# Designs tried in a protein design chat: VH-VL binders against Peroxisomal protein 2. Part 37

Target 1, 213 residues: Peroxisomal protein 2, of Schizosaccharomyces pombe (o74758)
Amino acid sequence: MTHNTMLQRFNGLLEPTHLYIVSVVAYSACNRPDKISGIAKEAMEHVGPSIYPKLREALVKSSPLVGFPRTINSLREMTTNIPPPFPDEFARAADADIDTGKRGKIYFEKTYGKVTQRVLRSMQSSSLDLANIALDYAYGKVLSFNEVVSPLETSLMIIAALVPQDVNPQLRGHLKGALNHGATKEQVMSARNIALEISKECGIQFKGDIETL
Key: E = the ipSAE of ESMFold2; O = the ipSAE of OpenDDE; V2 = 0.75 times the mean of E and O plus 0.25 times the DockQ between their complexes.

## First folded at step 20 (VH-VL; framework fv_cosibelimab)

Design D4 (from D1 with light chain H99Y; at its last look DockQ between E and O 0.85; V2 from the best seeds 0.00; counts 0 for: grease 19.6 > 18.9)
Fold by ESMFold2, look of step 20:
Structure D4 (fold): chain C 213 residues (1-213), chain A 120 residues (1-120), chain B 112 residues (1-112)
Amino acid sequence: as target 1 above (213 residues)
Amino acid sequence: EVQLVQSGAEVKKPGSSVKVSCKASGYRFSDYAISWVRQAPGQGLEWMGVIIPIGGAANYAQKFQGRVTITADESTSTAYMELSSLRSEDTAVYYCARDLYWGYQYFDYWGQGTLVTVSS
Amino acid sequence: NFMLTQPHSVSESPGKTVTISCTRSSGSIASNYVQWYQQRPGSAPTTVIYEDNQRPSGVPDRFSGSIDSSSNSASLTISGLKTEDEADYYCQSYDSSNYGWVFGGGTKLTVL
């Protein structure tokens, strides 16, 4: 059988762990769960079984961006076809003892810095409920949890989730926000470009050019 | 590549209204806000309001609330500013500017300006 | 509600350095980014500094911006002054309380 691995296809653009995180999330956002198990298998062979919990968590973290249906199917594809090497745990169990709303606010403020209030106002002007849900659940419960997937890795996976969705304003914010979470310009642009190539493969139609740094 | 081209100069009577256009090109219109700024002769810059083309949501400076209407037409990539009940003090050059409303906080491109003269 | 106060005019010789101040009347200058716009006579403004200290592509590095929280002010510094730098300069910041923009009163730079 002859096919290109993610490592061959995207030679040297990201370190392997980051490449695999970006890849599984991009395919999930494109509604290609059928691609996930092959990538997970390659990741385990190249990096080792310790990457499996990271890929699972990256997919879980992508759910506020990608949507639960695509995330469910992507996780099912991975766990059904690639047996988990370790027992699954409720990674966020200790969150019951902390103020995740505060954690989410801190993460949101680090992402957006001085423009935080303008971004909040943009959501609040359309729906107070949406703004509250974004802060309390998307940022508080999901994105700001960093015990499995780091803030830098989270930023790269957010880019991978957003590129296929053709949402340039939000992508613009997270390209810049990734720098604030410690990604280099090169890492940010690589994640964006990998996600764009995956989107093209998957037949995603864009209404115009995709945002860049 | 990015351009904001405004409509030509206008001469108006007090009490009338004026509508200035700002046609965007070289980028996806819906991805950016458009702010309007005016400058009376020999005076400084004064922000009037902003529109986000998605949904046509506008926000106005308090000074102009009730007299200004800012709109956008996504199909022609054009923003409009209409100022009603004109007075001689409204004589100014009116500018549109591209406003990076998400993730950033500045104007990166400006239109060439439109002179509106209000004279009796 | 805040104001941005700039000196009305400044002048300096070619080759020298000039600094234009922008003082915020209430609230912290550091709460929102500060931009600087250059306006040559008869022309639209153009951005020379954005987000406190960033230069757009094509703006020479002799233009720099800074923030001083202790004096509650921003500064535009132009080194190696050239006659082409003669223009009006405006600072600008976002008013989070009113969800709108505030410009300084402007500074006329004369290169003598």
Scores: ipSAE 0.699, ipTM 0.872, lowest interface PAE 1.8, mean pLDDT 93
Fold by OpenDDE, look of step 20:
Structure D4 (fold): chain C 213 residues (1-213), chain A 120 residues (1-120), chain B 112 residues (1-112)
Amino acid sequence: as target 1 above (213 residues)
Amino acid sequence: EVQLVQSGAEVKKPGSSVKVSCKASGYRFSDYAISWVRQAPGQGLEWMGVIIPIGGAANYAQKFQGRVTITADESTSTAYMELSSLRSEDTAVYYCARDLYWGYQYFDYWGQGTLVTVSS
Amino acid sequence: NFMLTQPHSVSESPGKTVTISCTRSSGSIASNYVQWYQQRPGSAPTTVIYEDNQRPSGVPDRFSGSIDSSSNSASLTISGLKTEDEADYYCQSYDSSNYGWVFGGGTKLTVL
């Protein structure tokens, strides 16, 4: 499905900016960096050049979920093929002066609400180190940063990152978590469905039904 | 259609062990946890433990720690609850339940129950 | 650790409204979600309320759940009581301190 078709299909349900954020992250998760620059160009034409930093940051934010290798390739493809007027920048420079661990904890707790402790326990039971790194790094330094991509947009991006991976338990948590960050059911489902369509386009084979709200 | 089908009734002697099975169908087995709950005759529900099929990670109620083992076989979509050193007080109907985890905290489907009778 | 306390029994006539309480002994009732399960005689439990006040598909809107922080209790309300509502009802909540589930003692609802 073309993005124009997606825009029409999800008109009124998902903003174009969010659609493009979801799309680039979904393709990144599918290890299709070749699709990223084209989408970015289209996004800039449709929404305006101001969307470029959001797309870049969305890909950066997806790295703990999608993985650094795929994220690196996606960002390389985008930054190499996008015109020079959009230089790279260190958006998190100011984070050096704050407690990002605390920020991440707050963000995590908002994401999972009353099920926070159970989710933490689940991660801890798999690995204490993983749980700590997830909180301190993934949530602390990466996901909770909201200067470029908002928490709502981050939630949609997370959904886009998880759907192609066929990880329903985590997806379940973040589908619901997105609501806690102010997303509507329509937005959540739209992000999910777009990511699902992209996954299918990329030849992802799911073991069964994909989690839904 | 989601279904949890448990093994049949058991009669056991004190000191022996019992292993109850719970076969899941109608959904992706590995995506949900399985909790075990028992109910003594005329009594209330008592949670025993839970397992996440992926990796077989299990947590147990303190009361049953060291005496209960919960396992899962992803290839057969079956969860097991083994209770050792059986006592008369262990006489109960044992239920498995699909336990939504990560995003939710409740049981949405239950097995039909397995009566375990412990008597000399 | 905490306990959930329910009345042993409640009774009401058809068409009326009945409320079953579930009081948490320690910690806030609002810190974790409360669920309600219905168990008819000779049957397995079924979920009628999850996450304090949500109804699963197929559960009639006659069933509702609420939380009262002031009394540290949850309530199941059944309006327009029907004979098929006669059952045992159990509240449930997650205990983060021991990573387990706690059930109330159960309430027998009799429809007169």
Scores: ipSAE 0.892, ipTM 0.937, lowest interface PAE 0.6, mean pLDDT 95
ESMFold2 (binder alone), look of step 20: mean pLDDT 91; pTM 0.924

Design D5 (from D1 with heavy chain Y101S W102S Y104S; at its last look DockQ between E and O 0.06; V2 from the best seeds 0.00; counts 0 for: pae E 15.0 > 2, placed apart)
Fold by ESMFold2, look of step 20:
Structure D5 (fold): chain C 213 residues (1-213), chain A 120 residues (1-120), chain B 112 residues (1-112)
Amino acid sequence: as target 1 above (213 residues)
Amino acid sequence: EVQLVQSGAEVKKPGSSVKVSCKASGYRFSDYAISWVRQAPGQGLEWMGVIIPIGGAANYAQKFQGRVTITADESTSTAYMELSSLRSEDTAVYYCARDLSSGSQYFDYWGQGTLVTVSS
Amino acid sequence: NFMLTQPHSVSESPGKTVTISCTRSSGSIASNYVQWYQQRPGSAPTTVIYEDNQRPSGVPDRFSGSIDSSSNSASLTISGLKTEDEADYYCQSYDSSNHGWVFGGGTKLTVL
């Protein structure tokens, strides 16, 4: 074994904070919660304890994409083996004073730009309930809350969550959406390639090629 | 500026068919559905059906199933509604409307209406 | 599918407040957004409320919408009533099970 840290393994592909966010979410999406505490420990050593709440929020934000069971196990593994360096807070408590539905709609429109209406209409044609849940819950309450994890970091996290799931139509939209949230082409492709390598390590079987920019 | 411009009024005999056009401008036609709504004289609004221009999928209200055909031509940004086997009860103003089915569920722009009269 | 029931007519004096109800026959009124349309004689409808309680640009704030889960209904409220508010008003909601739109029967508002 010649590379045993995430920083060594993925040298120079992303800045350390982005690398650790992508890594914990990719392993969570692969159902490998056992990998997360080691990554969080490495992250705190190289970035400092302030990264811990970012990793926790990234995992929380991934829950609509990864699913609650894998997210619960990933958070439990992290907190059991590395207790939080700061008290936890209900970060979204202030949302009681705002219209999160509007926040989510604005975030959705920024992600998809000119194809926003086609994406929404396609989702609604399959299930109005799912479209409303995605807009109100996933975008409104979860993804558009950016006080801890930025829109750029959120976009990289989304890519990391989607690659292991082998869902090219959704991945294609979010590769381009990350550019709209300020990621460079290099950052987007790095996040995708890191998640793909983690997926292969975890034994994920893909039915074909994974989307690229 | 978004506009929906419909074809002119028509007078039809019972048993015939009518085809009303709705030309869209000021937006990307493929991004929105088009719904058709009719209103008989002195009556309320009645939804007839919808088309999603990308892919050409249409869905119809049960009352009109089998008599209505809704189509779209993406190259001309035009939707069409054809109603067959016309009866005197089909005398109405027919509207097209841009169907905003994402997050904000409502008809935000309406055509001017097309009067179809079915007589004797 | 479901029906949306509105009163046939409502009347009130200028300067007063009127409320028009829209009752859903089955399933929850909260399951889908409710829209309200105004139609003046000889004109196409225009939107006065969307997404239960939102106003399009140019609609005065004296128009408001609300949802009442206990009566399974939506309401359009017009305060400071003006003579130009005399029109027909329709509620609308989406029927997810039939993939189609449902309109209420309409309410004629008379300002006298």
Scores: ipSAE 0.005, ipTM 0.426, lowest interface PAE 15.0, mean pLDDT 89
Fold by OpenDDE, look of step 20:
Structure D5 (fold): chain C 213 residues (1-213), chain A 120 residues (1-120), chain B 112 residues (1-112)
Amino acid sequence: as target 1 above (213 residues)
Amino acid sequence: EVQLVQSGAEVKKPGSSVKVSCKASGYRFSDYAISWVRQAPGQGLEWMGVIIPIGGAANYAQKFQGRVTITADESTSTAYMELSSLRSEDTAVYYCARDLSSGSQYFDYWGQGTLVTVSS
Amino acid sequence: NFMLTQPHSVSESPGKTVTISCTRSSGSIASNYVQWYQQRPGSAPTTVIYEDNQRPSGVPDRFSGSIDSSSNSASLTISGLKTEDEADYYCQSYDSSNHGWVFGGGTKLTVL
């Protein structure tokens, strides 16, 4: 499915900016960095140059979920083939002066709401170290940073990152989590469906049905 | 259609063990936890434990720790509950239930129940 | 740890409204979702309310759930009571302190 077709299909359901965020992250998750530059170019043409930092940050934010190697390749593809309209900067420089762990905890609790404790327990039961790293690093330093990509956009990005991985248990939590961050059901489902279409395009083989709201 | 089908009724002697099975179908088995709940005759529901099929991690109610073992076989989409050192008080209908653990917190599907009778 | 307390029994005539309470002994009732399960004689429980006030597909809108923080209780309300509603009802909530599930003692609803 072309992005034009996707834009038409999801018109009124998902903003173009969000569509492009979802798309680049989904392709990154599918290990298709070759698709990133084209999408970014299209995004800048359609939305404007201001979307470039968002796409870059969305890919950065996806790194704990998608993995650093794929993220690096995606960003490399984008940055080498598209002249950046804005210089690269260390957006998280100010984080040196705040408790990012606390920020992450707050974000985590907002994401999962009343199921926070159970989700936390589940992670801890798998590995205490992993749980701590997830909270301190993934949520603390990465996902909870909202200066460039909003919490709502982050939620949509997370969905885009998870769908190609065929991880329904995690997807389930973040589908609902997106609602907690202000996304509509339509936005959540749109992000999910776009990521699913991209996954299929990329030849991802699912073990079964993908989680839905 | 989601279904949880449990093994048949058991009659056991005190001190013995019982293993009840719960075969899941109609969904991806590994995507959901399975909880076990029992109900003594004329009594209420009592949660016993839960298992996450992926990896087989289980958590037990304190009351049953050391006496209950919950396992799952992903290849057969089957969860098991084994209760040892049976006593008359363990006479109950035992239920498995699909447990939504990550996004929601409730049992949305239940097995039909397995009656376990412990008697001399 | 906490307990959930329900009335042992309630009764009402068809067409009327009945409410079943579920009171949490410690901690806030609003801290975790409350579920309600219906169990007819000789049958397995079925979910009628989840996440405080959500209805599964197939459950009529006569069933509703609510949370009252002031009384630290949850309530199941059944309007337009029908004979088929006669059953035992159990509330349930997750206990974060021991990572387990807690059921209420159950309420027997009799339709007169």
Scores: ipSAE 0.804, ipTM 0.913, lowest interface PAE 0.8, mean pLDDT 95
ESMFold2 (binder alone), look of step 20: mean pLDDT 91; pTM 0.927

Design D6 (from D2 with heavy chain I52Y; at its last look DockQ between E and O 0.89; V2 from the best seeds 0.81)
Fold by ESMFold2, look of step 20:
Structure D6 (fold): chain C 213 residues (1-213), chain A 120 residues (1-120), chain B 112 residues (1-112)
Amino acid sequence: as target 1 above (213 residues)
Amino acid sequence: EVQLVQSGAEVKKPGSSVKVSCKASGYRFSDYAISWVRQAPGQGLEWMGVIYPIGGAANYAQKFQGRVTITADESTSTAYMELSSLRSEDTAVYYCARDIYWGYQYFDYWGQGTLVTVSS
Amino acid sequence: NFMLTQPHSVSESPGKTVTISCTRSSGSIADNYVQWYQQRPGSAPTTVIYEDNQRPSGVPDRFSGSIDSSSNSASLTISGLKTEDEADYYCQSYDSSNHEWVFGGGTKLTVL
């Protein structure tokens, strides 16, 4: 049997919106921007034009994990080959009036719960600047903004970004953290498994088994 | 499936050193930390330190700082604990344990223990 | 630095319920997870409770863990005591200020 669409290939693992978010981020993390426009086209056909801003925001949100270069190329591929159905806007304009540092800290603490301090110390022991940038930038400015992509959807896309990078300790934290942000065990495992299959297709070489719940 | 197998019992003289090994199998060694815990005869458990195989970073309990060295060899999936300047009160069973350090916070598997006897 | 204080020993009859306490000397018991380890004579410890109240696969549900913030303590409760439960029990928590693991002093459980 041939599976030409993402929806056919991964039937029933996630609802379509979540599937498309996970898929574009996984391919971006694998440095396969060439796959993004086909997925975006399928997503718009199946879900409708309202998914386009969500896919764009999911890719933007992935930038602290995937890196700016791969994110830039993935966004260029999508916007060049799939005309945006709506004008682009500065989604985070409202953040000018809030304390994003506090929002980020709360989000970080919800992700890690009682193990927050050991995780934070692990980063601080190597670099105080890295730990501060992770809290203020990655969590504060990027991940904790949830007006376009929800905390649950954010957690699934984080899993999709991490699986291809073969970073089991951080993946472990976010598999558990996704439950804390409202994902079911089934949703978490589906996101992980979809990202793993995409990674294998893209030729990602893993040094061992990838973390699970 | 996960196994931690330690080296055999040792008899040492005061002032010498001992090096205990802990060979891990059934998982990717670099994804977890290894902690070392000792237990003197008739006494409780006492944490000595931890090794993080990525980069070989170690952290030691204050009580053992300066006498203990914990290392790891990723190519053989083996952690080592070396205790120097041995005294009779260092007579104990020494355990290694798999330490889940990111996202979780506990020991899930233990080695069988290694008896180190320090006698004159 | 904090200490975890356990009773030296407890005893109870088969079929009854026993509770072993673990009191934290400073800072909140609720700030970090508490684990419980069982050690039979001559054997390595094994985990019976992790993350306050979770049981590893294979640990019977008559073992349970709880946290009491008002007394700043954790408890291991063993119901339906069996003679095979006779062992030493240790609580453990993480000292996030000093980056060290801390064990309680241990409790010898005797099943009479």
Scores: ipSAE 0.737, ipTM 0.872, lowest interface PAE 1.3, mean pLDDT 93
Fold by OpenDDE, look of step 20:
Structure D6 (fold): chain C 213 residues (1-213), chain A 120 residues (1-120), chain B 112 residues (1-112)
Amino acid sequence: as target 1 above (213 residues)
Amino acid sequence: EVQLVQSGAEVKKPGSSVKVSCKASGYRFSDYAISWVRQAPGQGLEWMGVIYPIGGAANYAQKFQGRVTITADESTSTAYMELSSLRSEDTAVYYCARDIYWGYQYFDYWGQGTLVTVSS
Amino acid sequence: NFMLTQPHSVSESPGKTVTISCTRSSGSIADNYVQWYQQRPGSAPTTVIYEDNQRPSGVPDRFSGSIDSSSNSASLTISGLKTEDEADYYCQSYDSSNHEWVFGGGTKLTVL
C-alpha cells in the first residue's frame, strides 16, 4: 500500500503527520531503512519541512523498542538521502537540569494507569535491572521527552514499533495506554492497522492474530 | 471462540498430590496469563497463583507457596496446577481462568472447574 | 494486605434495583480496579463488570459498577432485576502490596 493510498484510507481517522510518524517507525521496526527516505520526502512535500524533526525524533524515541541498530540504520538512511531542512540539535540538552527519572515514572504511570503496579511487578520479576533501565532510560530519558513529539504521537509511534515485533502483551498495554494519552480509538486502530499493513509488506510472519482494542 | 477445558474430577488421599490441567483454545496461548482459583464447598473464591506462558514464570499466593506448582506447556496450550501434601481442607472446585495482563486486569474466561476431593 | 468485605446475602423482587457493596479494609478502593463476577449455582464464575464500571460484551446494561472513595467501597448495581440474576456475586481487586488477587467473600442474591 502506498502512502497516498493509506492517506486516503485513513483520512479523517489519522492526520498525515501521525501517519508518517507511524510509517517510518513501522518500517524501521521491520528493518527496512531503505523505505525511510522516500517516506520522509513524501512527508515533507505533503506536510512541509517542519515534519522532518518530528520524524527524526520519532525514530529516536523508537530506539528502546526497535533497537539501536535498526534505528541507527533508519536515521542514517534518512539523513543521508534527504537533506535536512534544519540543523540537527541536541533537543534533550535541557534534560540535564531535571529529574528525568521522575518524569519517566509519571509518564509510565499515566500510560498504564491503575495497572501500573502489576506491569512494574512483571518487569521486576523478570529482572530488577531491566525494570530499572526501562523506567530510568526508556521512559525517563527517551519516551517521556515531549518537546518535539507529543505524548499522543509517542503512543502512536510505540504502537508502530510493537506491531511488527509480534509482541501482543506489550502491544495490549500500549494500545490502551495510547487512550490514556488522549488518542481516540480511531487513531489507535489506525496506527495499529498501518503498522500491520507495513509489516505484511515487509514479510513479517505473525504467530497469530494481532492484538486490538 | 475462547475455551478453557479442565481435566476431570479427582479423589485423593491426605498427603498425596493432585495435578489439574487446563486446555486453552481459541486464542494465542502465550499472549495471556492463566490464573488458578479454588472454591471450597459453600465457600468463596480464593486465588492460588498465576502462570505466564512466556517463559513459564509463575507467581503464587503466599498461602500456597511451597505447596503449589503452576506450569504451562505452550506446545499444547495447556496450563497445570499441582497441589501437594493434600489435606481435607483442600477439598474444592479448582478453576483456571484467563488472566488479562498489561492493559487490562481481569479474568474474562473461566474453565468449567475440577472437583478435587481429599478424604481418608 | 487488604480484604474485601461483602454482605452475605441480599434479596429483592423482580423488576426492582439491588446494590451489592464491596468494602476494602485498607488502602484506597480507587488504587486498583474492581471486578465483579457472577456465579450461578453449579456453574463457573463469569465476568459481569471489569475495571470498576465496564461491561463485557453480552452483559446487559442493567448491570453497572461504581466506586465510592468516601466509603472505600465498590458497588454492583442490578436494575430491572430478573430471576436469572439469582446468583452469587464476587468482587475482586489486585493487592499491590503482596501482588495477589483478592476476592470478596461473595454475596448471595435471591430474587423473590
Scores: ipSAE 0.837, ipTM 0.921, lowest interface PAE 0.8, mean pLDDT 95
ESMFold2 (binder alone), look of step 20: mean pLDDT 91; pTM 0.920

